# Ledger of designs, part 133: VHH binders against o75319

Target 1, 181 residues: o75319
Amino acid sequence: GNHIPERWKDYLPVGQRMPGTRFIAFKVPLQKSFEKKLAPEECFSPLDLFNKIREQNEELGLIIDLTYTQRYYKPEDLPETVPYLKIFTVGHQVPDDETIFKFKHAVNGFLKENKDNDKLIGVHCTHGLNRTGYLICRYLIDVEGVRPDDAIELFNRCRGHCLERQNYIEDLQNGPIRKNW
Below, E stands for the ipSAE of ESMFold2; O stands for the ipSAE of OpenDDE; V2 stands for 0.75 times the mean of E and O plus 0.25 times the DockQ between their complexes.

## First folded at step 9 (VHH)

Design A95 (framework vhh_4orz_3)
Fold by OpenDDE, second read of step 10:
Structure A95 (fold): chain B 181 residues (1-181), chain A 119 residues (1-119)
Amino acid sequence: as target 1 above (181 residues)
Amino acid sequence: EVQLVESGGGLVQAGGSLRLFCAASGFTFDDYSMAWLRQAPGKRREWVALITSGGETDYADSVKDRFTISRDNAKNTVSLQMNSLKPEDTAIYFCARQDWDFSEGFDYWGQGTQVTVSS
């Protein structure tokens, strides 16, 4: 169906680039079929995503989709020049080690292949907040050696919304480092 | 009307196997991810296994390598093969439709089927 995700309208469509990183977080863009249920100013399509990124003088080099559904938009709705990666990530629970590994691997692969540019890794789940924030922070903590509180603060500030899930926050702050393989 | 009907539950000895079934109707089955949830006595409902519309699977750590979720889109069914069952697996098992438009992550589930594993 074409139901608007719960609370989807409450979140900023696109965050800001996280300084010192190649990450930018955003909420899930919705394909055209959803527009009839939205006010014009509420619409956020794949096209709108790229427009907003461009307005920030940035360019997406990769989109990582963490949602568990394909009903929001199709990869075909994206420019062919931007790779799309789906990492099915269950909501409400801390991602498992395999999911974390997949994310880290994708990010590292991108960085290796994109050393000659400044293109961004766009990451989103439904709201572009909890799952998105956790995995980005997990990467910063485990791979980049950033302090958990610093990572969380940086993400929150740049996303324009704070991580909401206590289990995610607690795991980031006090949980074990996951293997980088 | 969306309907999910679970079956296959019962009493089994520890180390035994059981296969649960879920019959789905009232929606385009192949467009949705399906899941199995369970609720043990005195505990909260927990996610057990998930299978996406594309056939990708995921499992809770507690059941990984023991349980296998599968689906048959031609029959609109979801199955859960449970091997090496433990007393801790005792619970009511629910078939659920995944929908991230809902805060709980699921919008429909059945009445459940009781699984009891004796020690």
Scores: ipSAE 0.034, ipTM 0.389, lowest interface PAE 3.2, mean pLDDT 92
Fold by ESMFold2-Fast, scan of step 9:
Structure A95 (fold): chain B 181 residues (1-181), chain A 119 residues (1-119)
Amino acid sequence: as target 1 above (181 residues)
Amino acid sequence: EVQLVESGGGLVQAGGSLRLFCAASGFTFDDYSMAWLRQAPGKRREWVALITSGGETDYADSVKDRFTISRDNAKNTVSLQMNSLKPEDTAIYFCARQDWDFSEGFDYWGQGTQVTVSS
């Protein structure tokens, strides 16, 4: 598959670091083969991702890729110094408990190993919005004890786009806390 | 009420051609990627072709250069031109609307149209 994902151009490439956390959200980077289908100002390659993070005076220490495909870019397109974790996350439906557990485990492991630095956890799905925002907010609510509306507002503000899936928002606001690992 | 209705299926000899149509209603057709998937007896559904809202097309390797997907936004129709048909193309062909956020998922499907290719 070499087509540009639907609506991908509608979203900002990279959000801002979420204050008080180690999270930064972005849309999926697209490898060089996609660039012939994009205007220069629309390009967002893995290299462009790292350049934009650096421009914010931030540094990535982990990338969590939530897409249900490997067609957009390869881990080999990333610097060797930045760990990459793939969590194949089915969209549309609320992520299942297994997916939530994997995400929480990865975040907790990163934070434990990186307590002496300020490196960020970069999280993306296709648009860096619904699956990305859900899992980050779920972590903040369940692990950090943040109130659901505060987590959602923080994500929306820092991403520069509001969570759009009503079932995801409903689960964050009124669903159960996932405490079992 | 979202509806997708396929037509154009039938029986054809190997090497022949068929054109499938999908009539869409109940949503803003112009805003969605549309796809064709197929399912042979006893097998899982597989993706065949996709056309984005902007008209970009993509195809599974098994049908590339033989099938052409197109859309007519004025008529809310997506079509699949199938050339050089092989017995392996025998399947029920489904029209599907791609989820706007989950690019590997489809949120609405038609009932399907049978394509049978004889040896």
Scores: ipSAE 0.742, ipTM 0.867, lowest interface PAE 1.1, mean pLDDT 94

Design A96 (framework vhh_4orz_3)
Fold by ESMFold2-Fast, scan of step 9:
Structure A96 (fold): chain B 181 residues (1-181), chain A 119 residues (1-119)
Amino acid sequence: as target 1 above (181 residues)
Amino acid sequence: EVQLVESGGGLVQAGGSLRLFCAASGFTFDDYSMAWLRQAPGKRREWVALITSGGETDYADSVKDRFTISRDNAKNTVSLQMNSLKPEDTAIYFCARQDWDHSEGFDYWGQGTQVTVSS
């Protein structure tokens, strides 16, 4: 499919780095073939992503792609110097424990290998909101001991958009801590 | 209560045409992408066509230039015009609503309408 994802234009391309963490969230970049359907100011290609990160005086060290498709862009569209990790998630449903574990393992591995730099972990789903926000907040709560409401507020503020799925919010606030890494 | 109700299926000879309708209720129709999928005997369900809330359309390669998806937001209806039908188009056709948070997923489905193409 080559259609623009539903509501993709409604969200800011890239948020701000989440202070005290290595996370930055953004919506899915769209490869050049989508640009004929977009006004110049609406374009957000993989190249545009890296330009916007650089404009914030930040540098990406890892991209975690949470989408269930490869239609938006290909890993080959990214600089070879930035690792790319795909974790397939469908959306709507709260990510399962296996998915949460994969995300935590990837983050922990990155942090261990990047102790001597300040490079960021870029996380995106289609809109960079619900799946992205859930997994980042789950990591902060379970691994870093952040209070759920504080993690959610931090994500919302830095992304520039609030988590919208009530089931995700409820799981973060009231669900069990997943202590299996 | 979300409901999707398909109609318009039937028997047609190869080269003929059919128009399928899907009546939607129980949600804000204008906010959702709508799709048609089909399932032939012994095969997996496959996506056929999609129309976004803004009216952008997309099609599977097997039906491009033969099928046209459209919507009427005033009537909460999505339609599929099927031209130049082939025996391999024989399937149960399903109307589906796409949750905006899914890349490839659908959260509600109709019961389906049978299309049979003979020759």
Scores: ipSAE 0.501, ipTM 0.763, lowest interface PAE 2.2, mean pLDDT 92
Fold by OpenDDE, second read of step 10:
Structure A96 (fold): chain B 181 residues (1-181), chain A 119 residues (1-119)
Amino acid sequence: as target 1 above (181 residues)
Amino acid sequence: EVQLVESGGGLVQAGGSLRLFCAASGFTFDDYSMAWLRQAPGKRREWVALITSGGETDYADSVKDRFTISRDNAKNTVSLQMNSLKPEDTAIYFCARQDWDHSEGFDYWGQGTQVTVSS
């Protein structure tokens, strides 16, 4: 139950806000029970997440969790003021249209309700890279009309890591846009 | 002022073709996704086709492989090539600017152009 995800330590905990957007990506924070398997400097808890966001002079307004498990942390570990949304997303394969739609809907809803502030949408999967990057880029491409390569470049630069999964990259670059409603 | 002006509608026989045009003005055209919507008599407005600023396209299932949306950013125009038209395609067709901050997903659209497909 407390197995550290493979390669989890290799990724920066938190990326940077994506300019022109409300998105910020990060790797999955791990609840306290995982700390015994980590060096102190490797620890990244929900609390650490918020501290790092504050260090960037940002504030989270929503967390979208794309992991396919609930073992990493509990919504109760988060401040009550920050809504938590779980979208179970299978790894290594391109998210299905339903998943994409759910993500878009959540983002649009947040933006509609948060026009009066500058709070961020925090998105994470396990590493906060592939699934996270795909869905954010898919949103930018399908909804905001951003060129695929521009979206990918922006995400990669801000996350501090590049999308790794070729099937995700190819789908973003060459795949059709998905229905937005 | 944002303006969208549709043209190209008319009466056509089933199996025929028609090309609609939309002239856009009053905004940075290449920054927005554009769409065609249609409303048939007694029916709700429905999405037909979408084209992003990057040129990506999507279509309603009912028009897929028959309709083609395109845009010319130099001319600020959106087009809809409609082939193999069916009576069910009869509707007022609207050119629309996509905006997700709007409850309907679109913030501006024109007066529309009538397309009538006869049996």
Scores: ipSAE 0.000, ipTM 0.204, lowest interface PAE 13.9, mean pLDDT 92

Design A97 (framework vhh_4orz_3)
Fold by ESMFold2-Fast, scan of step 9:
Structure A97 (fold): chain B 181 residues (1-181), chain A 119 residues (1-119)
Amino acid sequence: as target 1 above (181 residues)
Amino acid sequence: EVQLVESGGGLVQAGGSLRLFCAASGFTFDDYSMAWLRQAPGKRREWVALITSGGETDYADSVKDRFTISRDNAKNTVSLQMNSLKPEDTAIYFCARQDWDLSEGFDYWGQGTQVTVSS
């Protein structure tokens, strides 16, 4: 498969850093082989990702890739200085507890190793919206004690697009706190 | 109440052609990518062809240049034109819908239509 993902063009490539956190969300970068299917202004390669983050005066220290595929780009398309972590998620369904705990452990590990810098954790799924927004908000609620509505509002504002899946929103607002003790 | 109903399957000789149809109902057809998958006896289900809401098409290597997927949004149908059929194409063919928020999966499937290619 080398087709452009459904609705991928509908979303901004990269959001803004979420203030008070180390998170930044974006849609999946597409490697050069996809560019023949895109207008110049629609291109968003791994290189474009790093250029856009640099334009915001920010620096990536970790990328967490939530997609279930490697067809969009390869880890070797990223700078060797930026760690890459794959957490396979299928989409549509709320991520399970094991996935949530993997995400939390990765974030906590990054923060522990990066106490003396201000580098960001970049998180993406295909659109940088539902799976991405859910896991970031879940972390803020469960670990940082942020109120659910505040976490969702912060994500929506900084991503530039609102979480769309009602089951994700409902779980964040009314679901149990997932504590990994 | 999403429904996908396949038709057009049958028996054909190697080198022949068949056209499959999928009638969709219960959702806004124009907003979804549609696909054809197939399952041969004793094998796992495999993806064959996909058409996006915008009309971009994609094919598995095994059927490239032989199969053509198309859609008619006015009639809520997706079609698969199969040319130069081989015995290896014998399978049950399924129409599937892809939700935009799924990575590489499908959320609804038809019951399938049998295609048998004789040598």
Scores: ipSAE 0.588, ipTM 0.806, lowest interface PAE 1.8, mean pLDDT 92
Fold by OpenDDE, second read of step 10:
Structure A97 (fold): chain B 181 residues (1-181), chain A 119 residues (1-119)
Amino acid sequence: as target 1 above (181 residues)
Amino acid sequence: EVQLVESGGGLVQAGGSLRLFCAASGFTFDDYSMAWLRQAPGKRREWVALITSGGETDYADSVKDRFTISRDNAKNTVSLQMNSLKPEDTAIYFCARQDWDLSEGFDYWGQGTQVTVSS
């Protein structure tokens, strides 16, 4: 269960808040059992996540975990004050309509319940890039009416890495709008 | 600790048969899909066969109707029956645990077992 995800070390741990949104993307934090396989400077635990968010003068209000495994960390590793939502999302494939809907529903629910604060929706998959970027962009495009290229550019800039999966990019740019209900 | 140990490889003549075995430990075996992969010299590792936790099977086109993957959840084993072997089947064969989260689709595999098919 302690296998370091492929290329995990290659990605910045935490992105920046996406201006005009409540989103912030990051790579999956790894529980303590993974530390023995990492150099100290490579470690990124749930605790480190929150520290890095605080360094940005931000606060997480929700974590959406898109990984398709439960081996990386446990919800109990997170502060009790921060809700954790798991949306099992298969890698490589464009998320299906159900997954997209789940994500949108979660985001909308959060925004409805958190109108009185500026807490962020933290979204991550393994690398916090492709699945994460797709669903965030899909939301911006479908719900907020953002131009696909603008959404992608914004995400890439804030995450510090560019979406890599061509099928995701293509779907965002040219794919149909998904149902919001 | 997740462990996968392959066995059953060897030298066989074209048209012959081999049966590979994989012993799994360190995880809840029946919760995972298992697969056989192979890597020939100078070639990329390729998927050969898959069996889901529910027992559903799938095969690469190159081995369809010749290879059969099976599993024994009571023994935590996965097997690959290889019939009508061809020289192009020569490779190191790996038993692998499927992980839908990873780019490669698998998170653990063993050291592999060598299969050599002579013409």
Scores: ipSAE 0.032, ipTM 0.365, lowest interface PAE 4.1, mean pLDDT 92

Design A98 (framework vhh_4orz_3)
Fold by ESMFold2-Fast, scan of step 9:
Structure A98 (fold): chain B 181 residues (1-181), chain A 119 residues (1-119)
Amino acid sequence: as target 1 above (181 residues)
Amino acid sequence: EVQLVESGGGLVQAGGSLRLFCAASGFTFDDYSMAWLRQAPGKRREWVALITSGGETDYADSVKDRFTISRDNAKNTVSLQMNSLKPEDTAIYFCARQDWDISEGFDYWGQGTQVTVSS
């Protein structure tokens, strides 16, 4: 169905690049069939995503889609030049170690292949907040050695919305570092 | 086009059993959790059973130990085995696809199949 995700309209479409990183977070783009249920100013299609990134003088080199559904848009709706990676991540639960490993591996691979450019890794779940913020912060903490509170603050400021799920925040602050080989 | 079609409902005596089936099409079936919900006359729809893509199951307390949900990914079907049926199980039973992006939400529903349990 073409029903808009719960609370999707409550969130800014796209955040700002997180300084010192290659990450930018956004909410899920919705394909054209959803637009009949949206006012013109509420629309956020895949095309709108790329236009907004361009308006910030940034360029996407990879999109990581963390939603557990394929109903919102198709990879074919994205430019052929931008790789798309799907990591099915269950909402409301802290992502499992396998999911964390897949995310870290994808980010590390992108960074190695893109040393000679400044392209961004775009990450989204449904709202671009909880699963998205968790995995980005987990990467910064575990791989880059950022303090948990600093990672969370950076994400919140750049996304324009604060991480909402207390179990995600608790895991980031007090959970174990996930050392994935 | 996502489509869910239920079958297997009918009339049964208290203490009897029925097996419901849901045929799914138009999506990658094994990527989604599937559920059964029911609505009795004059009552709110209630969740009955859930099966995840990995095969883990969960049940409402009212049907625990009496109902069993299962799936066949090769045939794109989910089924509900209902044993020890009670008159209060009388309802229209709906197959639904769960959207994990929405807390406890479902994005597609079937049209339902009637189950009537007589005393």
Scores: ipSAE 0.014, ipTM 0.197, lowest interface PAE 6.9, mean pLDDT 88

Design A99 (framework vhh_4orz_3; at its last look DockQ between E and O 0.05; V2 from the best seeds 0.00; counts 0 for: pae O 8.3 > 2, placed apart)
Fold by ESMFold2-Fast, scan of step 9:
Structure A99 (fold): chain B 181 residues (1-181), chain A 119 residues (1-119)
Amino acid sequence: as target 1 above (181 residues)
Amino acid sequence: EVQLVESGGGLVQAGGSLRLFCAASGFTFDDYSMAWLRQAPGKRREWVALITSGGETDYADSVKDRFTISRDNAKNTVSLQMNSLKPEDTAIYFCARQDWDYTEGFDYWGQGTQVTVSS
């Protein structure tokens, strides 16, 4: 499929680093084949992603791709120096415990191996919003003990867009703590 | 309430043509990508064609150049023109609304319409 994903143009390409964490969220980069369908100012390729992060004086150490597709870009489009992890995450419904566990395990592993640097974990789904925001907030709540409302507010502020999926928000605020990291 | 109602299915001979229609109601039709998927006997459901809110189209390789998806926003209708039909196109065809956020999935489906291509 070479169509631009629905609503993709409505969202800021890259948010800001979430202070006190190693997370930065963004919408899915689109490989060169999509650029014929975009104005120059709308383009957001894998190269554009790294340029925008560098412009913030930040450096990526890991990309976690939550999309349930491989059509948007190839891992080979990323610098070889940055690890890429695919976690096929079904949207609409709240991510299942296995998906949550995989995300937490990857984050914990990265942090353990990167204690002595300040490199970021970049997380994206299609819009860098609902699946992305859910899993980042779930990590902050379950592993780091952040209050749910504080995690959501931090994500919303730094992403530049508010979590929109009500069932995700409800699970973050009122759901059980999942001790599976 | 969201409703999607398919019509136009039937029996046709190989090499023939058929046009499917999907009437949508209960939501702002213009804001959503719409799709056709099919399920052949003994097989998993397969995506066939998609049309975005902006009118961009996309197709599975198996139907490219034979099928055309279109939409009529004034009538809240999406259609699928199927040409050069093959026995392997025999399936139940479903109209689906793409999820507004999870663009790899669909949040509402019609009941389906049977297409049978004689061999």
Scores: ipSAE 0.795, ipTM 0.885, lowest interface PAE 0.8, mean pLDDT 94
Fold by ESMFold2, look of step 10:
Structure A99 (fold): chain B 181 residues (1-181), chain A 119 residues (1-119)
Amino acid sequence: as target 1 above (181 residues)
Amino acid sequence: EVQLVESGGGLVQAGGSLRLFCAASGFTFDDYSMAWLRQAPGKRREWVALITSGGETDYADSVKDRFTISRDNAKNTVSLQMNSLKPEDTAIYFCARQDWDYTEGFDYWGQGTQVTVSS
């Protein structure tokens, strides 16, 4: 099916660049087959994503897709010049160490390869909030040494929505630092 | 505690009809998408139908136009009307709740109800 994900319409499509980082978060773009179930103003396609990034005077250099499905859009719907990486991320529980490692590895690789430009890493799950916010904050805490509450507040402010899933928040605030790199 | 209890299964002849029910408790039913899945002997569990919190429906191609999913938010129930049944519809049918954020998955299932379609 092409039903619209629960609550997807309730979220801002794209957040703002997170200052001091290379991250920007957004909800999953939906390919044209979903538009039959959307009013024109509700549409947010892969093309719309890139238009909104350009309107912020930014450029994507990598998209990390955290969804555990391939139903929302095809990587071929993205510009050929933008690398795409799928990291299958199981939800409702805190992501496991393997998933966290894959995310950190991808981010560190991007930063090394893009040290001479200002391109951004776009990260999304379905709503661009819980799995996305967890992994971005986990990176900032573990790799950049950012204080947990500061990472969460920065993400929330720039996404335009607060992190919702309580077990993720609790793990970020009170859980162990993960030193898996 | 979240509970999903299926009922209405049984033996029916090919071409016949059957209606399944799922009673839900332990959560705010109105906020969740609900689904029916099925598992035939020796096969993997497969998705059959889904109904969103707002009442929008989606179906697997194999059952489209024959099955109808519906919900009653006042009674906290999900129903699956199955018409024009075929022997290949024989399976255990499970009611499932979609996770509110991890929409790629289901976080609770019932124990299932057996549907057997004979020729």
Scores: ipSAE 0.485, ipTM 0.750, lowest interface PAE 1.8, mean pLDDT 92
Fold by OpenDDE, look of step 10:
Formats: sequence, C-alpha cells, structure tokens
Structure A99 (fold): chain B 181 residues (1-181), chain A 119 residues (1-119)
Amino acid sequence: as target 1 above (181 residues)
Amino acid sequence: EVQLVESGGGLVQAGGSLRLFCAASGFTFDDYSMAWLRQAPGKRREWVALITSGGETDYADSVKDRFTISRDNAKNTVSLQMNSLKPEDTAIYFCARQDWDYTEGFDYWGQGTQVTVSS
C-alpha cells in the first residue's frame, strides 16, 4: 500500500554529488498517492527529485534503484531520457557478491557509455543511506582504490547522513575486496 | 489480520526437488513484494528468494539457478520451486512479506515448513 517507510521523513531527500565521482545519493521518491499522508514540505516525488538535481546544476544520466518494492514509484514516472535500473538489494545485510558485481557492472557500463558528458549516477534505496552507501563505497574501494575510511567519509558528507549499519561499515573497512569480474 | 501459511515441505534426497507454497491473506497481496527465507539449525535466518509486486525476481547466490520463486496474484499465493536440492538446503522455510517499515525488511512471516535434504 501507501505506507510511508519507517524514518523516511528523517532523511534529506537528495545528497550532493560526490566530488571526483559521478555518484549522487537520494532517498526513494514517492509517487503522488503518498502525498495525502505527508505535509507539503515533506513531499518528495520523482518530479521533485529531478527538480532538486537541476537546482544543483546537475543532470541525472542513470537511476539505480536498490529497493525490493515497486510501491513507491513507477519507472514510468521518470523521464524517458533517463535509464532506470533495478538491482535488488536486501536491506540490513551485506550485499552478496552477485549484487556487488551487478552494481559495479552497471556503473562501469554507464561510465563507458557516458564519457562525453558529466551526467550523474543516481543511486537510491529506501533511505538512500545504508545499502546505497555501502555499494557506492564498495565501488570506490574495489574499483577506484579509495581508502575505506575516505570513501565512507566522502559518502557521509555528501549524503548529509552517516552510514548507520555497523556490519556495512565493518565490511567496508576490514572486508575483502570483491571480484570485479 | 495478515496471515501467511507455508506448505510443501518434506524429506527429499540430494538432487531431488520440492515445491513450497504460501497462502497469503489479510492484505492487498499484489502491492507487496514477497520472499522466501530459511533458517538452518544453529544459523541465522537468511533470505532465499524475492519476487516483487511486478513479478521481478531475485535469488541468493546459494540457490541461484536451482530455485524459482513465482506468485499468483489471483490466488494470493507465492511458490518456491526447489530443484537440485543439497543437504545444505536443509532448513525451515518461511514465507515473508517485504516491508521496509520493519527493521529486518520483512514484517510478517508464516510458521514455516521444514525441508530436509538427505545425502
């Protein structure tokens, strides 16, 4: 149904572009049917997402949706010019190697195809924080060779919220590098 | 009242197949992603397969290409076809409704059905 996700209102709708990357994180936008349960200032629709991105003088080139539900919004609610990719990512547990690989593959594919522009990869889960942050940081660590603490700090600063899940943080800091193929 | 009732479990030899069923009631079934979880003795509960309201599916690496999750919105049922079963698949299998309003990502479970795979 149209139940507002737990703690959804507590998070900033959209983060900032992560310097040196093409990543931007945001919480899940909610379709119009949710608006009746929200104050006007709490509303964050797919349209609002794009407006907020434009306000930052940025443009989305890809949306990666990590949620496991379709009840929040429909891909049809997005502009046709922006590809939408669903990558199922279970919450609260460290993503498996397959999920990590799918994310890396999607990002690498986008970068390969978008060398001539500066469009962003928008990534979101429910809150755009833990799953989103883990996979972005995992990419930066495994593919770009960024130090784990630097990746985490960068994400947290840009998202405006800190990763909350200790298992994610621990895996990023001390876990093995995952396969890139 | 939300209810999930699993069935179809049993004893099977390694390499065999089972099909689990879950009957859902008490909510708008087609609005929710549904999942199968399992809990082996002495282990934590883990997700096995998920199917969205739109019919998209995902699987744990351990069961990929062996298990198939499906749903029938007309009957409010979700199924799990399990092929090429292994002893390590032995567990209680739970049908679960996905909802992020809950801390674990799932808010309702059934009582579970026992699956035992012998070597």
Scores: ipSAE 0.013, ipTM 0.285, lowest interface PAE 8.3, mean pLDDT 91
ESMFold2 (binder alone), look of step 10: mean pLDDT 83; pTM 0.835
OpenDDE, second read of step 10: ipSAE 0.000; ipTM 0.210

Design B1 (framework vhh_4orz_3)
Fold by ESMFold2-Fast, scan of step 9:
Structure B1 (fold): chain B 181 residues (1-181), chain A 119 residues (1-119)
Amino acid sequence: as target 1 above (181 residues)
Amino acid sequence: EVQLVESGGGLVQAGGSLRLFCAASGFTFDDYSMAWLRQAPGKRREWVALITSGGETDYADSVKDRFTISRDNAKNTVSLQMNSLKPEDTAIYFCARHDWEYGDYFDYWGQGTQVTVSS
């Protein structure tokens, strides 16, 4: 169906840039067909996403969509100048090593190609919280050597909501570092 | 550990009614959205009805106004009341757990219960 995702309205649409990184997290934008079920102040379309990023004096250079669905919005709803990458991730369980590696590869590639600008990597799942926070923190810990608790605190503060899934938090704090393939 | 067990399927004449039940165990039932999906012979599995943890419901156009999904959190059950059944409703009906983080992904499924509507 075209149901609004459960608790989607409870979450801040867009967090703030995570200082010292190129990451910004947000909840899934919803295409126009969903707006009939939303008050004007609750709407968060792809256009609204870009307007809110601009209001923070930031610019998106890549969107990584972690949802396991394509029903919320289409890549065609995004500006042609912003690359879109779909990484299908199942919620609930910790992402597998293949998914983690794919995310790391995409981030590393973006950073290499965008050395001369300050464009952001926008990452979202349905709520922009658990899968999103896990993969961003996993990157910071494994690639950038950030301490797990510091990565989690930084994400929570900048997203405006704390990671909710205890198994994700436990893996970040005590799980193995996923070096590479 | 998670189990979803459907019951209530059977043979019914066009225009009749049938009520499906799904008994859930092995998880905190009231934290999850629950859904019914169906698979007709020779067709892809399709979503039919959804009920959120908060009790909000949504339906596929093909069943809107004929089917009603409900839940009983005290008994860990979700049910589907099917009215004005048509031959086109013939399918195996599956109960599924919908994690609100998954969007349209259903992480656990029951074995299904057969519904046959004769003309």
Scores: ipSAE 0.016, ipTM 0.361, lowest interface PAE 5.6, mean pLDDT 88

Design B10 (framework vhh_4orz_3)
Fold by ESMFold2-Fast, scan of step 9:
Structure B10 (fold): chain B 181 residues (1-181), chain A 119 residues (1-119)
Amino acid sequence: as target 1 above (181 residues)
Amino acid sequence: EVQLVESGGGLVQAGGSLRLFCAASGFTFDDYSMAWLRQAPGKRREWVALITSGGETDYADSVKDRFTISRDNAKNTVSLQMNSLKPEDTAIYFCARTEYDYHEGMDVWGQGTQVTVSS
């Protein structure tokens, strides 16, 4: 069957809320069929995700799934009350402008519709690090005017792991601001 | 600098076998997982097989028990042994590099090699 993603066990399941934002990052939850290949303490199902978020006294209002596959878990494994958005992204490559645009619009739409609550936008790729960190930081830089190094530091600190892909870091630091509308 | 070159495709009868090769250059081959993907005319590209840097393998359900992926780190090659070929296996086969992520993070794409299976 289902193969556990390489290095998935090396990463913390879920980070902390990024202060001053509505973002929280985590690694991909794995549906029950993967649990046969995991020790009990290594399991991180969709249910485990929501339990860990609740333990931080937070609540998810949206999940953005950046993986290029639908095999890890199904939207049906999530609570009916939490919207799910799939944005297919290929790892290793800096996301293209269309992908960046889709991410920004999803975030802006959520924030506009959730002015009266404090629910979080949960963002994940496979490890919840490179694609996830890139798009969150890109949003903070382009939309909220955060300095690139400050956005990267904030993400790294809250995720508990540093962005690993040099091409992603270089694009964030030196790349153009994307004025997607 | 980074290059992947596929070879070994051709025309075979149903039930036959082919072995595809991918020659890699310009990067530290041992650090990357390697994958085979295919695309049939008018269809989406689909993942077929993956081999991790540590040698673990996984396969799409459509090819399980018929295809075997392997790698030779000394030669910087990955290969796909295809047995019991079916007309449905007709596609252009691509070699892809990925550092991690099961069948995501496909970074470098070769030109592909055509496989045609006739009944």
Scores: ipSAE 0.015, ipTM 0.279, lowest interface PAE 6.4, mean pLDDT 87

